# Ledger of designs, part 9: VH-VL binders against Imidazole glycerol phosphate synthase subunit HisH (hisH)

Target 1, 225 residues: Imidazole glycerol phosphate synthase subunit HisH (hisH), of Colwellia psychrerythraea (q47xb5)
Amino acid sequence: MTSAKNVIVDTGCANLSSVKFAVERLGFEVTITDDITIIQQAEKVIFPGVGSAKHAMKNIKAKNLEAALQGLTQPVLGFCLGMQLMTESSTEGKKSSTEGNNDDNTSHIVPCLNLIPTNVEPLKAQGNRLPHMGWNTLTQVSNHPIFKGISEGDYFYFVHSFAAPISEYTIASCEYGSTFSAAIAKDNFIGCQFHPERSSALGSKIIQNFLELDSTELNQELVNL
Short names: E, the ipSAE of ESMFold2; O, the ipSAE of OpenDDE; V2, 0.75 times the mean of E and O plus 0.25 times the DockQ between their complexes.

## First folded at step 1 (VH-VL)

Design o13 (framework fv_ofatumumab; at its last look DockQ between E and O 0.03; V2 from the best seeds 0.00; counts 0 for: pae O 10.9 > 2, placed apart)
Fold by ESMFold2, look of step 2:
Structure o13 (fold): chain C 225 residues (1-225), chain A 121 residues (1-121), chain B 107 residues (1-107)
Amino acid sequence: as target 1 above (225 residues)
Amino acid sequence: EVQLVESGGGLVQPGRSLRLSCAASGFTFNDYAMHWVRQAPGKGLEWVSTISWDSGSIGYADSVKGRFTISRDNAKKSLYLQMNSLRAEDTALYYCAKDRYSSGWYEFDYWGQGTTVTVSS
Amino acid sequence: EIVLTQSPATLSLSPGERATLSCRASQSVYSYLAWYQQKPGQAPRLLIYDASNRATGIPARFSGSGSGTDFTLTISSLEPEDFAVYYCQQYSNWPYTFGQGTRLEIK
């Protein structure tokens, strides 16, 4: 369609077909690409989960996408690893089983896209199994436009061992031993820790709400977090 | 093409140990979680263990927790299962399986042919 | 632990017929259900993931449906190579669990 151009960023080694299928099932057309000009011209950009943060950032840099992604002004939705790449850094370079302490060894920290001023750290599961895998509820949900028709207590599918802490950028929270950001946002950048493409009707609602955003409307409404 | 080849099975007495190996080829091993699934003779399938691509997240079935250790060597494209304190109920054909989704814990799209473990006195 | 109950235990049909296999979960697994085929002496093969999506290379005669607790695998016109044991599996919550299997055999 000529009225909307939706793009899934091809960050390399990502299995992007499940996200493309989820978008197409909602009746939208979408293109998978790593072409900077096509990404920059798109009306909506989806930044999906890829391998490790280290591997994903390596591919982004190899494709010369870093500055282009940082300069996007249209709505951008990341989920799972894609959300985590929007933060300043991830400790995915550390093995969760070896340190166990709050050691400031920066050689194990993976710099990310620095779009949302927060960090990703090992999920403090407090004796619960990792990864956090399965259906869990949102314990707090803001009035952000992607949450139209979504409420506290609604179930979404999670599979992750790392999370962003609660911050001023948190637009939804979840509890799994400790409370973490189920979603974060700043300006046009929106990230969900859960997997909308695997969260049944409510997950489809998140994707639909995102694809139906008016970019002008989002910028004006985002302040009301 | 994706290939998974298990080895290291055999006949052992209860209380003994075995180490299973799975050699992987035909895909980017480092991008995928890997799984062990077993099937007792004439019975159905039972999930045993899962390990993330970077070994940072590991899961075990309750029946093997504390006795089995999953590990991987990404440079050698190999998956391992260290099986300690073996019991008769561990007797099964052990499959190595690849996760379908590159950064998740989903379903198993490719399976090896399995290696047989028999625990009997 | 989520129990998956498959029915029937055995299904006897002829080539060309339609097969309908059921899987019921003890609690909602949402859409996180897969179907596997296992032929005698072979490893399982993934047929359907996320309740209704065919895996790569799976013929169009296989289809899955359902959500929540009730799921169905349908084979629209049986081929000789389709006679096997079929398992459903949930990956909604730890631990992963499989159904006990439905054996599809030649009548």
Scores: ipSAE 0.005, ipTM 0.526, lowest interface PAE 10.8, mean pLDDT 84
Fold by ESMFold2-Fast, scan of step 1:
Structure o13 (fold): chain C 225 residues (1-225), chain A 121 residues (1-121), chain B 107 residues (1-107)
Amino acid sequence: as target 1 above (225 residues)
Amino acid sequence: EVQLVESGGGLVQPGRSLRLSCAASGFTFNDYAMHWVRQAPGKGLEWVSTISWDSGSIGYADSVKGRFTISRDNAKKSLYLQMNSLRAEDTALYYCAKDRYSSGWYEFDYWGQGTTVTVSS
Amino acid sequence: EIVLTQSPATLSLSPGERATLSCRASQSVYSYLAWYQQKPGQAPRLLIYDASNRATGIPARFSGSGSGTDFTLTISSLEPEDFAVYYCQQYSNWPYTFGQGTRLEIK
């Protein structure tokens, strides 16, 4: 019998072994899969990723996962690219000022899963080096259940050049030249721009809080905001 | 059973470079984060740098950032510390240490014997 | 960064006595605290992790307790080989920090 309580979605772009090890070291079993039925029947879904939103979305569509992911009702936690794929769109790719419009256009915008209605744009680093790579603090932290035992000023590991701006969906913020969403959430979908699987004991605490989530507790917290 | 053997230390003049190595055996090196920790004579332990199993997460103490580079070769089961622009204050015994975790940032369950770095003119 | 303060700086006791060593954090480290033993000329050895769990091969006379900001390492009955320097370390938050050590010396 092929069922899994906890799953990691195989999007083809992520280094999934580090996420699997992070979950297993907390004493939880987890299965890496791209099987729609196993994903839909799981109690918890982890949606990691590194790399390009364009490539990841191509893989998701090729595996026929888009509609399945959009229909999930259980808690889903995305890391880094996984968070970005939960948004409406990601602005990435190479611009050519000589060949076309220097302003935004559809060739530089990657449509994503549209689970959380915000967008990912180039990080406004204000002269600081990109990618934003290394340890940085959460500047604001909401009462969301994944942040149980996490406080403003706690360090997490980031490696990214694109970020979601502050919006009504922001549940934690970070500053790197400008303030951006370190984490976002809507209903059962939660995304972290940082890498919990690479971030101290507190990163493991995020994963533990997620795996111990009660979906009714999650819905109650969202009503309060 | 678990063994970490550091090498590459020595006497060096200020401003010069040294490369430290750590050879690992007795565990699945590729599955664990690794660390460098130093101890100056008469002082306590000071963390220097950490690298995750896949080199995807790296950190440095502020005192060495921009001068030291941590790296690893999983095929050779070896950890390295490239130390550039050395200062007298870098004089210490340098330990290689294994993390409990693949991503790092937990306690150091095994330590090597250390290699001595002396920066003096 | 989180500062760890160990006390006393030096503790003078005889074999057979109980040793109690303290480590205080400048902010909460939850239970993410380890204790190491270092003898002269030797590398540090992990004794306790996650505040209270004994590392593999560590004798039952060593125990750890505490959470948040206040931690204690206890050696229930000192053996001659226990006279060493003891360090606490936190791993709850970046960067890693160590206490300055408590020297346990024979009376």
Scores: ipSAE 0.423, ipTM 0.776, lowest interface PAE 2.7, mean pLDDT 88
Fold by OpenDDE, look of step 2:
Structure o13 (fold): chain C 225 residues (1-225), chain A 121 residues (1-121), chain B 107 residues (1-107)
Amino acid sequence: as target 1 above (225 residues)
Amino acid sequence: EVQLVESGGGLVQPGRSLRLSCAASGFTFNDYAMHWVRQAPGKGLEWVSTISWDSGSIGYADSVKGRFTISRDNAKKSLYLQMNSLRAEDTALYYCAKDRYSSGWYEFDYWGQGTTVTVSS
Amino acid sequence: EIVLTQSPATLSLSPGERATLSCRASQSVYSYLAWYQQKPGQAPRLLIYDASNRATGIPARFSGSGSGTDFTLTISSLEPEDFAVYYCQQYSNWPYTFGQGTRLEIK
């Protein structure tokens, strides 16, 4: 099978065309695939997602991608649900939904890929409308390489009802009723809660920074939020 | 003021080669992708090639793949197009164009006046 | 490749009138569409980028709208200098492609 430098993982639960477009617009080649070998051999992996963690994890398992994703050593960037799936678990249910999903009155914990040891919880919106949709600013931004050229107060596009709390893995934060992780990182795994592919030039910058990332940069001491 | 000045056009026979140049000024050249766009006489615009600011990413139209090579010299603030195995259908005014945004390949905010390439037996 | 079809091929209007130009894509290009103006003997000039943003120095009478597959360039009140050929271009997918152009001529 032919190797691909950049790969977008097809979990069956993502707007793949939008992500592909964002990457290609930057002049990078990218392959959409659920082929384990191609994913493993890629220099960079983009891990997008939309919908529920439950559904996404089911698909990931059905495609036998779980172990492969957990074993990746190259840089991986998760988008929205993709970020959430990188965590230990996601608590879903009640009047909370992820990107257009129907509200369920039952809450359940969905085990995720456990790449970054934090947990996704319902967003504490403090009376604000859910889901959190639209443009919002980063309130803090670390010196992580993906945020080169990105500043506090910059706008990105969000669509989510669940969020990772502030933790030692937070590399950017956002405010929506409460403070949550706009981005998290551990080792070679990076996640953005916002949608870089929908976040205009700044979103493109995030993607570009990632695609141009030197793996050695991930080993540096980073200042987390 | 942004300026792009193309040169190197001329009359050549089919199968021959020609090298176009574009001299850029008025902006930080090495921060932007550059593009070639051509226009056949009396026809519309056709994208030819793109090169990123660092030459790390390059694109070609299918019509020119394998025959044309885009390159740049950031020190000289110059863009080039090496055209080999020229065909009659390559006859056009060739424009050098600047990308609007430094962080990718987008639309073209500035254009040169073009240089004419005529391929005829 | 994504095919952009512009309509009408020719538009004949008088100064002061409103001009509406259409660009249709064979598939979605999201908002990544530009409009250019080209006058005889001149290089193209960027008018609109990202479907609805005016480029620097472009008069307010020019506006762009649309997303996905259907886009419109509107000139609210034509000036004599606006009679030219207009091209749309998508930069969503490789290869970049242009529409065939709309010629705006004086009636």
Scores: ipSAE 0.006, ipTM 0.546, lowest interface PAE 10.9, mean pLDDT 90
ESMFold2 (binder alone), look of step 2: mean pLDDT 92; pTM 0.924

Design o14 (framework fv_ofatumumab)
Fold by ESMFold2-Fast, scan of step 1:
Structure o14 (fold): chain C 225 residues (1-225), chain A 121 residues (1-121), chain B 107 residues (1-107)
Amino acid sequence: as target 1 above (225 residues)
Amino acid sequence: EVQLVESGGGLVQPGRSLRLSCAASGFTFNDYAMHWVRQAPGKGLEWVSTISWDSGSIGYADSVKGRFTISRDNAKKSLYLQMNSLRAEDTALYYCAKDLDYGGFPYFDYWGQGTTVTVSS
Amino acid sequence: EIVLTQSPATLSLSPGERATLSCRASQSVYSYLAWYQQKPGQAPRLLIYDASNRATGIPARFSGSGSGTDFTLTISSLEPEDFAVYYCQQYSNWPYTFGQGTRLEIK
């Protein structure tokens, strides 16, 4: 059996090739796997996601990954939907409208992994178009190790209609009609709403910082915003 | 061989619209980000717009934001630039350019020969 | 936006000589810098990416170096076809920007 230093969790719902390429271009080896033992023994775990939280959670449960992910003690970095899956829940099937009405009687709360105790809700875009799609700045950035070399005003690529609000777990913020969490963290679990694999050199810097991260750096007291 | 062939340029009056096209061949078009870069007569290069392989990532230079729209049709292997509210300062040779890698890093390994846009009354 | 300043604006040399072209960024672009060559009437040609990686088909006489804010393109021994305009480009921060160019001309 192959043991791996760095892994990308294969939930079956993520665009894994772009994430793998982003890691490999930095000179790191990485293994895409849904093998619980390999994931648990890895030094770094990347948790990407695309699509809906409903579909992703169904697939995670089908692969018996839910309990395995919840028990990880090494650093874990989630991208976009991966960040959202780290929260307590996501409200899906509900319209987030700037001009249309919120009338979704079929909306439901999707229980997620509850690794970071915040929730994902429709983005309060306040008249701005949804999805929030394109380049936007980080308005506040904490001293978290993944932000080494990253500053307020730096641009990252976003494409989302749902967001986690500002909370004690926020490590970077962004504004699009309202202020929301661009990144969140609790202990070894780190999530970013933006797509580092699509955010040019700055996105690569986030991935590099994560892969070079020593878990002891996460025990620093003044890391959150 | 990689080929990028631009078309749709011409002489247009200020305030009018023009649509540029770029036909791609010789590579797997839907795997790469595509770009528009322009060059005014006797001047340097200016990045105009970028679009990722899946159209999920789009960017514009501030000088064209709100007036230009980049799009692509992967089935037709074509890139487009819809240019609205044209100004004299938009006069340039417009190049279609291919990204080297899937990662959306905008350095350009292949360029078309360009199509000329002249905005003049 | 990051401003790239190239120097000299014009460099006059003879074939066989070494050319050294500079590109300075107003703030760090790490190693996310590319170099292009443009000949009259032609589209630009990628020479170097990631500050020092030579693009496919580019002769070994072309080399790039530098990181952060200070970058250099070196042509170890000029050939007649090397007399052209050279542009640097950063892709570290949005919006992506080019330098103003250095014209390499025959003495």
Scores: ipSAE 0.006, ipTM 0.482, lowest interface PAE 11.0, mean pLDDT 85

Design o15 (framework fv_ofatumumab; at its last look DockQ between E and O 0.45; V2 from the best seeds 0.00; counts 0 for: pae O 7.6 > 2)
Fold by OpenDDE, look of step 2:
Structure o15 (fold): chain C 225 residues (1-225), chain A 122 residues (1-122), chain B 107 residues (1-107)
Amino acid sequence: as target 1 above (225 residues)
Amino acid sequence: EVQLVESGGGLVQPGRSLRLSCAASGFTFNDYAMHWVRQAPGKGLEWVSTISWDSGSIGYADSVKGRFTISRDNAKKSLYLQMNSLRAEDTALYYCAKGPYDYVWGSYFDYWGQGTTVTVSS
Amino acid sequence: EIVLTQSPATLSLSPGERATLSCRASQSVYSYLAWYQQKPGQAPRLLIYDASNRATGIPARFSGSGSGTDFTLTISSLEPEDFAVYYCQQYSNWPYTFGQGTRLEIK
């Protein structure tokens, strides 16, 4: 099997065509695969996701990708749900009061990949409509290499009802009723809550920055938020 | 085989309430987002509401927001639509639809019931 | 909301001919577009998802293409059972929206 420089992980829970298109528009080659060997040998790994953590984790396990993903040493960039799956767990099931009355107030904790030691929780929207859907600004941006050319106040596209809180792993923040992590990072693992593939030129810049990232840069002491 | 069976439709006067049900079978119900889509007589399709597998994410069309409530019982493999303050324009065939996995944010409808008819008339 | 405009409103063709249906979005929906077929008295059936993926059990004569704002459903060679109403649907943003439909009728 020929090694792929850039890989998009096929978990079965993502719009892979959109991500692939975003990467190829920048002039990079990329392979979509669920093959563990190809993923492990890739220079860069993009880890997209949409939907629920429960379903995504189920698919990851069914594809025997869990251990492989956890063992990756090359740069990995999670998109939206992909970011969330990098955390220790995701608590799902909290309903928004703005979306109507519902009798089911049950919550579910979904264990995730535990790559970044934080937990995803229902977004505290404080009366704002859920999901957080649409364009919003980054309120704080660290000096992390993926944010080269990105500034506070720049717009990105969000689609989510759950979020990682502010922590030592936060490398960018956003406001939607409350402050949450727009992006998190630890070691070779990076996640963005927004959808770079849907975030116009700035989203493309994030993807480009990642694909051009020198792995040695991730080992540097970065100033987190 | 995936099956969705709607019930609860009928004739009601404006301002009244009606509750629709959808019985699901043939798939793991609690792994999938569920939806209501309606079609007025001789008209096109209109999305009404979506609910995630755990009811954590819910969406409504503006036309029904504040009046309709979507809910589900995973133990009973059932989807519901409570319709209050019904209007003439709510007259339609109401379809229960299944999404692919729990794609709340990007849901198309891979399976449909046969629908239940709601008629709102004075 | 994102408005989907389908064209033509009505398409009259004969069995064996090629059918081309258009769906245009008022703004980019990326690849978050599905196509449905609806026959009289029946529920819609999913044909295409993510702009170009054929749903399970859908014949190879059906294909979808496009991205952004312009999408096309193609039926390479019409069968008698293909004459129906076709809808496109975007799921890029809430509210989810459908096109007004294209009626494919027999000439």
Scores: ipSAE 0.015, ipTM 0.595, lowest interface PAE 7.6, mean pLDDT 89
Fold by ESMFold2, look of step 2:
Structure o15 (fold): chain C 225 residues (1-225), chain A 122 residues (1-122), chain B 107 residues (1-107)
Amino acid sequence: as target 1 above (225 residues)
Amino acid sequence: EVQLVESGGGLVQPGRSLRLSCAASGFTFNDYAMHWVRQAPGKGLEWVSTISWDSGSIGYADSVKGRFTISRDNAKKSLYLQMNSLRAEDTALYYCAKGPYDYVWGSYFDYWGQGTTVTVSS
Amino acid sequence: EIVLTQSPATLSLSPGERATLSCRASQSVYSYLAWYQQKPGQAPRLLIYDASNRATGIPARFSGSGSGTDFTLTISSLEPEDFAVYYCQQYSNWPYTFGQGTRLEIK
């Protein structure tokens, strides 16, 4: 093989076969694994996930993967929940108090991998139904290398009730009642809130751009945001 | 090891109410979304309702919206379905089902109870 | 809502034969499709999830394939206990929907 070795992290969450098939349709070989050594030695790491941060972090800890994922220096791409787990925390465990005094609101917060300095909060849908489920457009798209051939107005498949707010780490945005980060990145860590593996040709383009990425492209400065 | 036991079914006249219960054991109830699925006599399966681990997200089939209410009590490891304004077409075997995740979308049903029969007739 | 159409409605085969059951979706469900087996007087049992992953404890003779709109459940060599009704279910979108079933009966 002359290409980079590719790994899908087996987090114990669903959709691993869909991600594997999407990679293979593009002509790349990929290994699904939870073996720390194999993950750490890979050239490209895909980090999928569905569901709540609570359930996913429980699985990651049970597989002893937390420190290994935090230490990765090669390009890493997270899908949907995988993106959310790259943040500092998720508020999905947060429960509104029925008592008159909140003495420690942090007990409702699910700590995540703490790779990108932002958080995940309930999507401000402004009367729209949750989850945000279906096809929607990117409203702003940066010059990040994974967006080669991708433009504002392009459709991707979303299914989520939580989102990261707009921040300096936002590389694409989407609107669903309010504007949220459709994708975030910091250094080697890249996350998409949408599902590239379910987003037809444009989703395949995202995956292809990631798999063809080299380290020079990760050093480029953002524009268009 | 996972066990789901439904109760509360019976024979009832149209327009009346029933409350179904499902007692769960053999897994951490608070980690999972729970579902109701029904099967009319001699017919296929129909999804009825879904509730997330914290009751924060709830879904209903259009055929039952406004008449049925799903709820759960995590302390008692119990799932409920309040069925009001019952109609003849609600006659079915009602299954309690567990999904693999704590959320309400993208779910298949990995464990099922044996069901409780609801018959609505005059 | 997404309609799942199963074919054939009834499949009559003998033990040791291969069964091929089809499920077609009215729109793409990607790989978010499950298969269930239901025997008389029993609850459904999960066989396959995410189109091709075998559920825990399901024998290797059961396999699933397909993506998008066309899905297949294959039973490579039928055992007497495999004669039952089989349902497909999509979970790509709400409402969750099931196919109408394929009854696999002994010839």
Scores: ipSAE 0.014, ipTM 0.568, lowest interface PAE 7.5, mean pLDDT 86
Fold by ESMFold2-Fast, scan of step 1:
Structure o15 (fold): chain C 225 residues (1-225), chain A 122 residues (1-122), chain B 107 residues (1-107)
Amino acid sequence: as target 1 above (225 residues)
Amino acid sequence: EVQLVESGGGLVQPGRSLRLSCAASGFTFNDYAMHWVRQAPGKGLEWVSTISWDSGSIGYADSVKGRFTISRDNAKKSLYLQMNSLRAEDTALYYCAKGPYDYVWGSYFDYWGQGTTVTVSS
Amino acid sequence: EIVLTQSPATLSLSPGERATLSCRASQSVYSYLAWYQQKPGQAPRLLIYDASNRATGIPARFSGSGSGTDFTLTISSLEPEDFAVYYCQQYSNWPYTFGQGTRLEIK
């Protein structure tokens, strides 16, 4: 079996190449894989995702990755949907039908991996356009190691309609009509709502900080928001 | 090495349509976002449209929104721009350009084709 | 949209001289700015991205600096092939916008 130091979990998402390129341009090797043994033995695991939580969870279950991901003890970094999949659940919005069947007023709850005990809900945009799309600032930033060299007011790329609220697991916040978690963490699991792979120099710092992370730094006392 | 070759330009009357093509070679076409940028005679550069590697993200300049459609065929390694309801102000050299990543947002243009000329005149 | 203003519109210098070209944004673009060179009859060529990173194959005499709203492209010692039009482009905000260009011409 081939071993890999850095792994990108093959969640079946379309944007795996952008994540791989973001890692490789920093001088690191990385392997995209859905092989449980390779994932479990990696030193660093990146968990990306785009699209809906329902489709992503279906794919994770089809690949038998649930238990493997839940059992990881090395550092794991999730991006966007990857962060959302780390929570207990994600609430999907309404589906509309143009077929004269326009009665959709029901939200759907999708159970996720439950690695970080918070939940994803519709973003309370307070009249602002959804999705929240484009560059926006981190309003508060904790002392978490992935934020080395990152300051409050720094810009990252967001594209989302759902968000985790502020909680004891929040390590960075952002405001778009309401304040939400730009990043969350618990133990070895770290998630960013923004897309580091799309956030230019600042996003590259997040990825580099993660890949250079000494896992013993996660066992030190950290101050969350 | 990396090559982008545009075609399909020409002289057209206002209100008519034209379809531009861009043939890509020398890189893994499926891994990169692609863009159209135009330049009117003697003028500067203007971004027109962008498409991600999977066609999942698409953007347009306000000046062309509703009239132009960007598309790509990854099997043929080709990028397209369907231009409808053409106006005199659409007269320009149209460049096919490659982004540095598979996504469209936060993109600069690392490789450009030689361009194809579109003239909209009565 | 973000407006990029380049100055001067035309810069006349001799080979061996230092060229300094400016690009100002109507609002902050942080470091998300690229510079391109265009010669007559040719497509633009990427010189600098992320305000200060030199693109592959670009000579060391080209350097970029600045952040926020004020950016500079510097050519430390002009070569004959450097006389061209230079454009800046921001990719901080949607839509993407370019400056109007600075023409660098031989004195």
Scores: ipSAE 0.008, ipTM 0.531, lowest interface PAE 9.2, mean pLDDT 86
ESMFold2 (binder alone), look of step 2: mean pLDDT 94; pTM 0.954

